# Designs tried in a protein design chat: VHH binders against Putative metal-dependent hydrolase OB0413. Part 29

Target 1, 173 residues: Putative metal-dependent hydrolase OB0413, of Oceanobacillus iheyensis (q8et50)
Amino acid sequence: MDVRFPIGKLQVPEKVTIEDIHEWLKQIETYTNRLGETVNSLNDEELSKTYREGSWDIRQLVHHIADSQLNMYQRLKLALTDESPTVPAFDQEKWAIQPDTNLPVETSIKMLEGINERIVSLGYRLTEEQLDQSFVHQINGEISVASKVAKLAWHEEHHLAHIKIALSNNSGS
Short names: E, the ipSAE of ESMFold2; O, the ipSAE of OpenDDE; V2, 0.75 times the mean of E and O plus 0.25 times the DockQ between their complexes.

## First folded at step 26 (VHH; framework vhh_rezetamig_d1)

Design bb1 (from z2 with G37S; at its last read DockQ between E and O 0.89; V2 from the best seeds 0.75)
Fold by OpenDDE, fold request of step 27:
Structure bb1 (fold): chain B 173 residues (1-173), chain A 123 residues (1-123)
Amino acid sequence: as target 1 above (173 residues)
Amino acid sequence: QLQLQESGPGLVKPSETLSLTCTVSGGSISSGSYYWSWIRQPPGKGLEWIGHIYYRGSTYYNPSLENRVTISVDTSKNQFSLKLSSVTAADTAVYYCAREGYSFPRGWSFDYRGQGTLVTVSS
């Protein structure tokens, strides 16, 4: 198994259905608690563990998950309210080493709780027409609402898997 | 250890409403990591998912049953319930309540389930 992609790469069907959306939303709806159960009791040594050499540690991963959900959620909102808006990229590597990344993981858990709840609320009410709405990422190009919901679910699971791998390791930063 | 127990009448008349309650013990239903599901197995058939509820009240139903199904949760009693309206003989089955969790690579699965209760639809 490639530990860089422990759950595989994101695969979005050519035609995303409402049923697909609902399945992804179920993952998102329960994710924060699943993440919390994994990281809330960890000490500093454990939070410093990495899933591979040179990777972010668990603390950084948790904060990154929040950073990513924040950005993707904001872009999702824009896609739903504007006509194909252009959105800027963010440098996740630079974000991961900002001072706020040194805060307790609880801070990002709280963010995720609110963001994921709102994502689920929006997603559950998406229409077929809205699934085809999109935004234009400055680097990655046009991204549909449907694809974004898939990414929102996949990305969280992707990094949760990294965290679990890290916890199974004896190596730390 | 977490335990789930179904309760309710084992006999329902056609066109009436089937009503069951699942009592959860050994753990809180307010865990945000899980859905609380109802499933059934008709005689000679496989398991069919009916629907589930999140502790905050969001529900998801099988499209084939959604017009007749209502699932509710009572966190104060650590219970969740099933109502299935306008029943017919086709609704005769062993009904199970279960806790549904997500894990890779298994996906969604039932890690705890009640012993099941037979509900017969008959006049």
Scores: ipSAE 0.843, ipTM 0.919, lowest interface PAE 0.6, mean pLDDT 95
Fold by ESMFold2, fold request of step 27:
Structure bb1 (fold): chain B 173 residues (1-173), chain A 123 residues (1-123)
Amino acid sequence: as target 1 above (173 residues)
Amino acid sequence: QLQLQESGPGLVKPSETLSLTCTVSGGSISSGSYYWSWIRQPPGKGLEWIGHIYYRGSTYYNPSLENRVTISVDTSKNQFSLKLSSVTAADTAVYYCAREGYSFPRGWSFDYRGQGTLVTVSS
């Protein structure tokens, strides 16, 4: 198993079907509860564990999950409301060191409750035509609505796997 | 510790509505981590997924059955139910309720399932 990619890298089908979208939305719909069941009772020592040397710890991972869902949800809505808008990259390393990341993980769980519910509601109402709408990432180029839904689901599961690996480790941080 | 138990009539006449209830014990149906599903196995055939419900009420059904299926949840009784209308002999099967959960690499699967109840459709 590659600890950096415990569930593998994101793979988006060449043709994304409505059934693919629905499977990803099921993951997103249940995710915040599954994350909370994993992290809400952790103490400070447990939250400081890492999944590999030099990685973010569990506290940082939870806040990063929320930051990423926030950014990706905004891009999803822009792709649906604008004509292929250009969006900036966000520097996740710089985001992860802002002072608000010192808050309890519960603050990011609360963010995810609202954001994921909104993503799911929007996602189930997407038409086949809307799946092909896009935004232009400043660095990565054109990204479709369909690909963004896939990423929204994968990224959350990717980091939950990191958290679970960190909890299996014997040593802190 | 979690247990699921099907209840309802074992014999249903053709053209009538099959109605089953699943009672969940040893855990809460209001968990946002899971879906609550109905599946069936006709004699000599494999399992067929009927549909599921999220505890807040949203549903998704097997497209081949969707016009005849209603799944509902009653969180106050820790129960969810299946109604299948206009039944025929082809609907004779063992019916199971199940909890649907996600894990990698398996994906979506049924991690708890009831014992099943045979429902026979006969005139």
Scores: ipSAE 0.585, ipTM 0.821, lowest interface PAE 1.7, mean pLDDT 92
ESMFold2, look of step 26: ipSAE 0.558; ipTM 0.813
ESMFold2 (binder alone), look of step 26: mean pLDDT 89; pTM 0.897
OpenDDE, look of step 26: ipSAE 0.645; ipTM 0.852
ESMFold2, fold request of step 27: ipSAE 0.578, 0.559; ipTM 0.819, 0.811
ESMFold2 (binder alone), fold request of step 27: mean pLDDT 89, 89, 89; pTM 0.896, 0.897, 0.899
OpenDDE, fold request of step 27: ipSAE 0.834, 0.697; ipTM 0.915, 0.866
ESMFold2, last read: ipSAE 0.570, 0.582, 0.574; ipTM 0.821, 0.822, 0.821
ESMFold2 (binder alone), last read: mean pLDDT 89, 89, 89; pTM 0.895, 0.896, 0.894
OpenDDE, last read: ipSAE 0.821, 0.674, 0.712; ipTM 0.907, 0.859, 0.870

Design bb2 (from y1 with Y102W; at its last look DockQ between E and O 0.01; V2 from the best seeds 0.00; counts 0 for: pae O 14.4 > 2, off the site)
Fold by ESMFold2, look of step 26:
Structure bb2 (fold): chain B 173 residues (1-173), chain A 123 residues (1-123)
Amino acid sequence: as target 1 above (173 residues)
Amino acid sequence: QLQLQESGPGLVKPSETLSLTCTVSGGSISSGSYYWGWIRQPPGKGLEWIGHIYYRGSTYYNPSLENRVTISVDTSKNQFSLKLSSVTAADTAVYYCAREGWSFPRGYSFDYRGQGTLVTVSS
């Protein structure tokens, strides 16, 4: 298994259907509770574990999941409300070192509860025509609503897998 | 610890509604990490997924049955229910309630299931 991609890289079908969207929304719908059950009882030593040398620790991963979901949800709504708006790149490394990432993981669980519920509600109301609406990422180019929903589901699971790998490792530093 | 128990009539007349309840004990139906579902196995056939419900009320049904199926949840009683309308002899089966959990690479799968209850559709 490649520890950097424990569930593989994101794969989006060339033609995304409403049924594909609904399957991803089912993952998102239960995710915040599954994350909370994994991390809410962890002590500081456990939260400091990493999934590989040089990676973020579990505390950073939880806050990163929330930061990333926030950014992606915003881009999803921009794609639906504007004509292919351009959005800036997200420097996740610099975000992960801001002082608010020292807060308890519960703060990011709270963010995810609201954000994921909003994503699920919005997603179940998407039409086939809306799946092709897009935004333009200044580095990655045009990204469709369909692709963004896939990413919203995959990215959370990707990092939960990192958290579980980190928990299986002995405490380091 | 977690237990699921089906209850309801074992005999239903054709054209009537099959009604079953699943009582969950040793865990909360309101946890939010799971879907709560119904499956059935007709005699001599494989398992057929009927549908599931999230504790907040969202339902997802097998397309082949969706015009006849209602799944509901009562979080105050830690129960969820199945109604299948307009039954025929083809609906005779062992019915199971189950919890669905998500994991990679499998996706959603049943991690707990009741022992099942036979429902016979007969005049």
Scores: ipSAE 0.530, ipTM 0.811, lowest interface PAE 2.1, mean pLDDT 92
Fold by OpenDDE, look of step 26:
Structure bb2 (fold): chain B 173 residues (1-173), chain A 123 residues (1-123)
Amino acid sequence: as target 1 above (173 residues)
Amino acid sequence: QLQLQESGPGLVKPSETLSLTCTVSGGSISSGSYYWGWIRQPPGKGLEWIGHIYYRGSTYYNPSLENRVTISVDTSKNQFSLKLSSVTAADTAVYYCAREGWSFPRGYSFDYRGQGTLVTVSS
């Protein structure tokens, strides 16, 4: 197994159905609790563990998850309210080393609670037509609402798996 | 009504510079707080943002294209232009000029766009 992609790369069906959306929303709906159960009791040493050499540590991963969900949620909203909006990329590497990433992980957990709840609420009300709406990522190009929901779910699981791998390791880096 | 129209060669040879101009009518480039940008769509692929310019001259480019892209504006002609150097087959696409409305927090909407012009890179 490639520890970089412990759950595999994102796979989005060619035609996303409402059923697919609901499955992803269910993952998002329960994610914050699952993440919290995994990281809330960790000490500083554990939070400094990495899933591979040179990777972000668990603390950084948690904060990154919040950063990413924030950005993706924003883009989702823009896709739904604007006509093919262009969205800037965010530099996750630079974000990951900002001073706020030194805060307790609970700060990001709180963000995720609110963001994920709003995503889920919004997601369950998406129409078939809205699934085909899109935004234009400055680097990655056009991304549909459907694809974005898929990524919102996948990305959280992806990094949760990283965190779990890190916790199974004996040392941080 | 505001209208945007792309113009320029539809065929460019590899390693040459792609050059397009967008002519804006029905409104002034110097009016309002809009960016004027370029996007493209390669065959079978999604839209890719290239960059934009403010009428006062500030530019922002797609990092993936930044080293090859130059966007300029001529307020006297109510036009803005795109230059993409060192083109390859990968640069074959329908190119669109567009007006980008900025909204906080961070996002651009394409409220007006040209019909697009196909540019083929071929020897």
Scores: ipSAE 0.000, ipTM 0.208, lowest interface PAE 14.4, mean pLDDT 90
ESMFold2 (binder alone), look of step 26: mean pLDDT 85; pTM 0.866

Design bb3 (from z2 with F104W R106K; at its last fold request DockQ between E and O 0.79; V2 from the best seeds 0.74)
Fold by OpenDDE, fold request of step 27:
Structure bb3 (fold): chain B 173 residues (1-173), chain A 123 residues (1-123)
Amino acid sequence: as target 1 above (173 residues)
Amino acid sequence: QLQLQESGPGLVKPSETLSLTCTVSGGSISSGSYYWGWIRQPPGKGLEWIGHIYYRGSTYYNPSLENRVTISVDTSKNQFSLKLSSVTAADTAVYYCAREGYSWPKGWSFDYRGQGTLVTVSS
């Protein structure tokens, strides 16, 4: 198994159904608590563990999860309120080494609590028509609301799996 | 240790509403990692998922039962309930309440379940 994609790459059905949306929302709704159960008791040594050589450590991963959810949520909102808006990319590598990533992981957990709750509330009320609304990513092109919800769920699980792999290692990096 | 216990009448007349309550002890329903659900097993058949609820109120139901099912939660009592309206003989089953958690690659599964209670629909 490629540890870079421990749960596989994102798979979005050709035609996303409301049932699909609900399954992703369930993951998002419970995610912050599941993440917290995994990382809240970790010490600095454990938070410095990596899931592979050269990867972000657990601390960076947690902050990145929050950064990603923030950006994806914002783009989701734009897709629902504007007509195919164009959104800029963000450099996740540069974000991951900003000074705020040295803060306790609790800061990002708090962000995720609010963001995920709002995502779930918003997603639970999406109509079939809204699923087809979209935004244009500067690099990745057109992305539908349906696809974005899928990624919001997958990305969190993706990095939670990384964190668990890192914790299975004997030492930090 | 977490325990779940079903309670309610074991006999319901056709066209009436089946009502059950699950009482949770040894843990809080307000745990944000889990859904709280109902499943049933008709005689001689396999388990059927009915639906589940999050402690903040999000509900999801089996599409085949959606129009007849209502699940509610009372965090103050550490309970959640099932209502199934317009019952017929087909609704006769052992009903279980359960806690549902997520883990990859298993997905969603019930890690704790009540002993179950038989509900018979008969005139």
Scores: ipSAE 0.892, ipTM 0.943, lowest interface PAE 0.5, mean pLDDT 96
Fold by ESMFold2, fold request of step 27:
Structure bb3 (fold): chain B 173 residues (1-173), chain A 123 residues (1-123)
Amino acid sequence: as target 1 above (173 residues)
Amino acid sequence: QLQLQESGPGLVKPSETLSLTCTVSGGSISSGSYYWGWIRQPPGKGLEWIGHIYYRGSTYYNPSLENRVTISVDTSKNQFSLKLSSVTAADTAVYYCAREGYSWPKGWSFDYRGQGTLVTVSS
């Protein structure tokens, strides 16, 4: 198993169907509760565990999940409200070292509650035309609304898998 | 620990509404981690998904049935229910209530299911 990609890399179908969108929205809708069940009772020692040498620890991963959902949600709405707008790269390494990442993980759980509810409501109301709208990422190029919904679901599951690997490790911090 | 039990009439007349209740024990229906669903198996056929509900009330139905299906939740009684309107003999089946959860690599699956209840549609 490659612990960097415990659930594999994101694979988006060439043609995204309504069924695909619904599956991803179901993952997003239940995610914040599933994450909370995993992390809300962890103490500082547990939160300092890592899933591999040199990786973020669990506290950093939870805050990163919230940062990433926030940024991707904004890009989703920009794609829907503007004509293929260019969006800046999100420097996740620099975000992960800001002082607010030392806060309790509960702060990011609260953020995710609101953001994921908004994503799900929006997602179930997208039209076929809107699924093909896009934004232009400074590094990754043109990204469709449909592809972004896939990423919103995958990224959350990807990092929950990292958290579970870290919790199964025998090492301290 | 978690247990699901179907209840309701076993006989329904054609054109009437089939009504079933699922009582959940050993756990809470108000969990945001799961969906609560109904499936059925007509005699001699495979399982057919009917739909499911999130505890906050959002529903998702099989497109082939959606015009006739209502699923609802009563969190105060730890129950959810199925109404299927305008039934015909084709709706005769064993009806199961189930919890649907997500896990990798399996994806979405029913991890708890009731024993099932036969509902016969007969004049």
Scores: ipSAE 0.550, ipTM 0.810, lowest interface PAE 1.8, mean pLDDT 91
ESMFold2, look of step 26: ipSAE 0.483; ipTM 0.768
ESMFold2 (binder alone), look of step 26: mean pLDDT 87; pTM 0.874
OpenDDE, look of step 26: ipSAE 0.737; ipTM 0.880
ESMFold2, fold request of step 27: ipSAE 0.507, 0.543; ipTM 0.779, 0.801
ESMFold2 (binder alone), fold request of step 27: mean pLDDT 87, 87, 87; pTM 0.877, 0.876, 0.876
OpenDDE, fold request of step 27: ipSAE 0.883, 0.884; ipTM 0.938, 0.938

Design bb4 (from z2 with S31T; at its last look DockQ between E and O 0.75; V2 from the best seeds 0.00; counts 0 for: pae E 2.3 > 2)
Fold by OpenDDE, look of step 26:
Structure bb4 (fold): chain B 173 residues (1-173), chain A 123 residues (1-123)
Amino acid sequence: as target 1 above (173 residues)
Amino acid sequence: QLQLQESGPGLVKPSETLSLTCTVSGGSISTGSYYWGWIRQPPGKGLEWIGHIYYRGSTYYNPSLENRVTISVDTSKNQFSLKLSSVTAADTAVYYCAREGYSFPRGWSFDYRGQGTLVTVSS
């Protein structure tokens, strides 16, 4: 198993259904609590563990999850309100080393709680037509609303799996 | 340990509304990362998923039943309920309340379930 992709790479069906959307939303809706159950009791030593050599530690991963969900949520809303808007990329590496990443993970958990709740509320009301709306990522090109919801769910699970792997290891950053 | 128990009438007339309540003990439904759902098994048939609810109020229903199903939660009583309207003989089944959790790679699954209660639709 490639520990970089512990749950595999994102796979989006050619035709995303409302049922698919609902399944992804359920993951998103429950994610913050699942993440909290995993990291809220961790001490500093544990939070410094990494899932592989040279990777972010658990603390950085939690903050990154919030950073990424924030950006993807914003882009999701832009796709729904604008006509194929172009959105800039964000440098996750640079974000991950900003001073705020040294804060307790609870700060990002709170962000995720709010962001994910709003994503779920928004996603539950998506129409078939809206699933085909899109934005243009500066680097990755056109991304549909359907694909973005898939990514929102996958990304959180992806990093939660990293965190769990890290917790099984003895190495830290 | 977590326990779930179904309660409600075992007999419902056609066109009426089936109403069941699930009482949860040994744990709170107002927290956590689980869905609280209903499934049923008609005589001689397999299990059918009806729907479930999150403690925050989000509901998800089986599309085949969506127009007739309402699931609600009462966190103060640690209960959640099922209403199925316009019942017919086809709705005769053993009904189970259950807790649903997520685990990769299995996905969503029932980790706790009630003993079930038979509901018969008959005039």
Scores: ipSAE 0.761, ipTM 0.891, lowest interface PAE 0.7, mean pLDDT 95
Fold by ESMFold2, look of step 26:
Structure bb4 (fold): chain B 173 residues (1-173), chain A 123 residues (1-123)
Amino acid sequence: as target 1 above (173 residues)
Amino acid sequence: QLQLQESGPGLVKPSETLSLTCTVSGGSISTGSYYWGWIRQPPGKGLEWIGHIYYRGSTYYNPSLENRVTISVDTSKNQFSLKLSSVTAADTAVYYCAREGYSFPRGWSFDYRGQGTLVTVSS
């Protein structure tokens, strides 16, 4: 297993169907509870564990999941309400070291409860025409609504896998 | 241990409504990590997914059945239910209630299932 990509890299079908969207929304809808079940009872030593040398620890990973969902949710709405708007790059390394990432993981679980519910509500109401609407990422170029929903689901599962790998280690961070 | 138990009539007349209840014990149905679903196995055939419900009420049904299916949840009783209207002999099957969970690399799968109950549609 490649611990950097424990569930593999994101693969988006060339033609995304509403059924594909539904499967990803199921992952998003149940995710915040599944994440909470994994991390809400962890102590500080456990939260300091890493999935590989030099990686973020579990606390950083949980906050990063929330930051990423927040940014991607905003981009999703911009793609639906604007004409291919340009969005800035998101420097996740710099975000992960801001002082608020020392807060309890519960703060990010609370963020995810609202954000993921909103994403699911929007997602179930997407039409086939809306799947092709897009935004323009300053670095990655044009990204469709369909691709963004795939990323919203994959990114959460990707980092939950990192958290579980980190918890399988006996040494803290 | 989580246990699921189907209950309801084993004999249903054609054109009537099949109605089953699943009682969940050893765990809460209100947990947001899972879907609660119904599957069936007609005689001599494989399992057929009917649909599922999230504890907050959202549902998804097998498209071939969706016009006849209602799945509902009663969190206060730790139960969920199936109604299948306008039944015919083709609806004769063993019906199972199940919990649907997600894990990589398996994806979505049923991790707990009831014992099953035979429902016969007969005049």
Scores: ipSAE 0.499, ipTM 0.790, lowest interface PAE 2.3, mean pLDDT 91
ESMFold2 (binder alone), look of step 26: mean pLDDT 87; pTM 0.878

Design bb5 (from z2 with S103L; at its last look DockQ between E and O 0.03; V2 from the best seeds 0.00; counts 0 for: pae O 10.5 > 2, grease 24.3 > 24.2, SAP .688 > .668, off the site)
Fold by ESMFold2, look of step 26:
Order: structure tokens, then sequence, then C-alpha cells
Structure bb5 (fold): chain B 173 residues (1-173), chain A 123 residues (1-123)
């Protein structure tokens, strides 16, 4: 297993169907509860565990999941409301060290409750035509609505897997 | 320990509505981590997924059955239900209620299932 990609890299079908979208939305719809069940009762020692040497710890991972979901949700709405708008890259390393990342993980769980509910509601109402609408990432180029929904589901599961690996490790530091 | 139990009539006449209830004990159906679903197994055949419901009420059904299926949830009774309208002999099967959970790499799967109840459609 590659611990950096415990569930593998994101795989998006060449033609994404509404059925594909609905499967990813099932993951998103249940995710915040599944994350909360994993992390809400962790103490500070547990929250400081890492999934590999030099990685973010569990506290950082939870806040990163919320930050990433927030950014991707905004981009999803921009793709649906504007003609292929350009969006900036965000520096996740610099985001992960801001002072608000020292807050309890519960603050990010609360963010995810609202954000994921909004994503699910929006996603179930997407049409085949809307799947091809896009935004332009400053660095990565054109990204479709379809690909973004896939990423919204995959990224959350990717980091939950990291959290579970970290909890299985007895590193202590 | 979480348990699921099907209940309802075992005999249904053709063209009528099959109606089953699943009672959940040892846990809550209001958990946002799961879906609550129905599956069936006709005599001598494999399992067929019917559909599922999220505790807030959203549903998804097998396309081959969707025009005849209604799944409902009553969180106050810790129950969910199946109605299948306009039944024929082809709907004779053992019906199971189940909880659906997600776990990589398997994906979605049933982690708890009831014992099943035979429903026979006959004149």
Amino acid sequence: as target 1 above (173 residues)
Amino acid sequence: QLQLQESGPGLVKPSETLSLTCTVSGGSISSGSYYWGWIRQPPGKGLEWIGHIYYRGSTYYNPSLENRVTISVDTSKNQFSLKLSSVTAADTAVYYCAREGYLFPRGWSFDYRGQGTLVTVSS
C-alpha cells in the first residue's frame, strides 16, 4: 500500500454519467457523520498522531478537509454560474498553519455539516449538460463540474484513510 | 447489538400492494452515516437490490422497479418500510431489510441484514 495514496489516485471516467454523480454524492452525504464518529472523541495525544513521518497530524487533516471542501464548493458554484471563470490556486501548506487550525476539530465538523449538505443538494439537481460546464484553475487548467464532484468525494475519503492510518500507528510523536 | 426485523403479510394477491416494515433495535436509524434499504431473493435466483432511504427522507430506487416502489422512514418509531404496488407472481421472493455502509476498498455494502420474510403472490 502507498501510504500517501491509501485509496489510490482519483479516477474519473472519460464520460461521467448522472449515476456516477449520484454514487459520489452518497459518499459526500454520509461523510461528515463518518468523520465525526472517527475524530470527535479523540484527545490531544491522539490528534497529534501522523500517518507517516513528516505528514500533517490528525488535527491538521480534519481542518484541511474542511478548507478543501470550502474551496472546491465555491469553485463548483462558479463553474455553474459563470462562463469558465479562472480561479486561483491555494497554498494548502500555508493554510494548514494559520492560527484557526489550532481550534478543536469540532469547528471543522460544523463547517462540513453545512458545506456537504449544500453540495449534496446541488449535486442531485445537476443535469447532463451541466456536467460539462467548467472553471479554469490558475495552475491546472480547465476542470469540469463532473471532475470536481468526483474530487469532492475522493478527497474526503483520501484523508479519512490517512486519519485511520494515523490512529493505527503507535508512533507517539 | 444492532438488529433488523422484517414484518408484514406473507401472502399478497396479484395487482395488490406488498407492504413490509423493518424495525431497527439496538441502534438508531437517524444515523447520518448509513442508508436503510430493501433487497429480495426470488426462489432459486440471486439477490436483487430494491432501493434505499436516507433518514432525512431522500430515496434511490432500482430503475427496474422504481415506478412501483415507495420506501419510507419513521425515525420516531425507528422503522422504515417498503411498498411495492401492482404485484405479480414474479414478485414472490424472500424480502430483507438491511443497513448500507461505506468502507474502502469494498465501497458500499450491507453490514447488517434482517433474517428475511417470504412474501408469496398468488391468486
Scores: ipSAE 0.432, ipTM 0.760, lowest interface PAE 2.5, mean pLDDT 91
Fold by OpenDDE, look of step 26:
Structure bb5 (fold): chain B 173 residues (1-173), chain A 123 residues (1-123)
Amino acid sequence: as target 1 above (173 residues)
Amino acid sequence: QLQLQESGPGLVKPSETLSLTCTVSGGSISSGSYYWGWIRQPPGKGLEWIGHIYYRGSTYYNPSLENRVTISVDTSKNQFSLKLSSVTAADTAVYYCAREGYLFPRGWSFDYRGQGTLVTVSS
């Protein structure tokens, strides 16, 4: 198993259905609680663990999950309100080393509570036509609303798996 | 305790505009993050959602009624109102005002509702 992709790479069906959307929203809906149960009781030593050599530690991963969900949520809303808007790239490496990354992970958990709740609320109201709306990523090109919802769900699970792997390791960053 | 009360004419002629007001007591419309909505129940039929408004003025309407519905809010009076234009006999119903909340994944729910007022469309 490649620990970089513990749950595999993102796979989006050619034709995304409302049922697919609902499945992903269910994952997002419960994610913050699952993440909290995993990281809220961790001490500083545990938060400094990494899932592989040279990777972000658990603390950085939690903050990154919030950073990434924030950006993806914003892009999702832009796709729904604008006509194929262009969005800038998100430099996750630079964000991960900012001073706010040293804050307690609870700060990002709180962000995720709000962001995920809004995503779920918005997602359950998406029409089939809206699933085909899109934004243009500066680097990655056109991304549909359907694909973005898929990634919102996958990304959280992807990093939660990293965190769990890290917790099973004895090395820290 | 929060209370909602509908008021307005119980009889409206065809092609005219139905107008109702909901008076809220026991709490402020401007407090919290709630939507304030209208629903109706025609005789022998189920409840139909009409639309709702946020105290800051944002609205959302049932697509089937969107072109005829206007909901407004008056925070100074702690009231919100419904206008339904070009009414027909099909608009005869008991109309309720309600405070709305979101319930995953079923959508909007109502935690407080008025007693309802019958509005009959007749010439």
Scores: ipSAE 0.006, ipTM 0.262, lowest interface PAE 10.5, mean pLDDT 91
ESMFold2 (binder alone), look of step 26: mean pLDDT 86; pTM 0.872

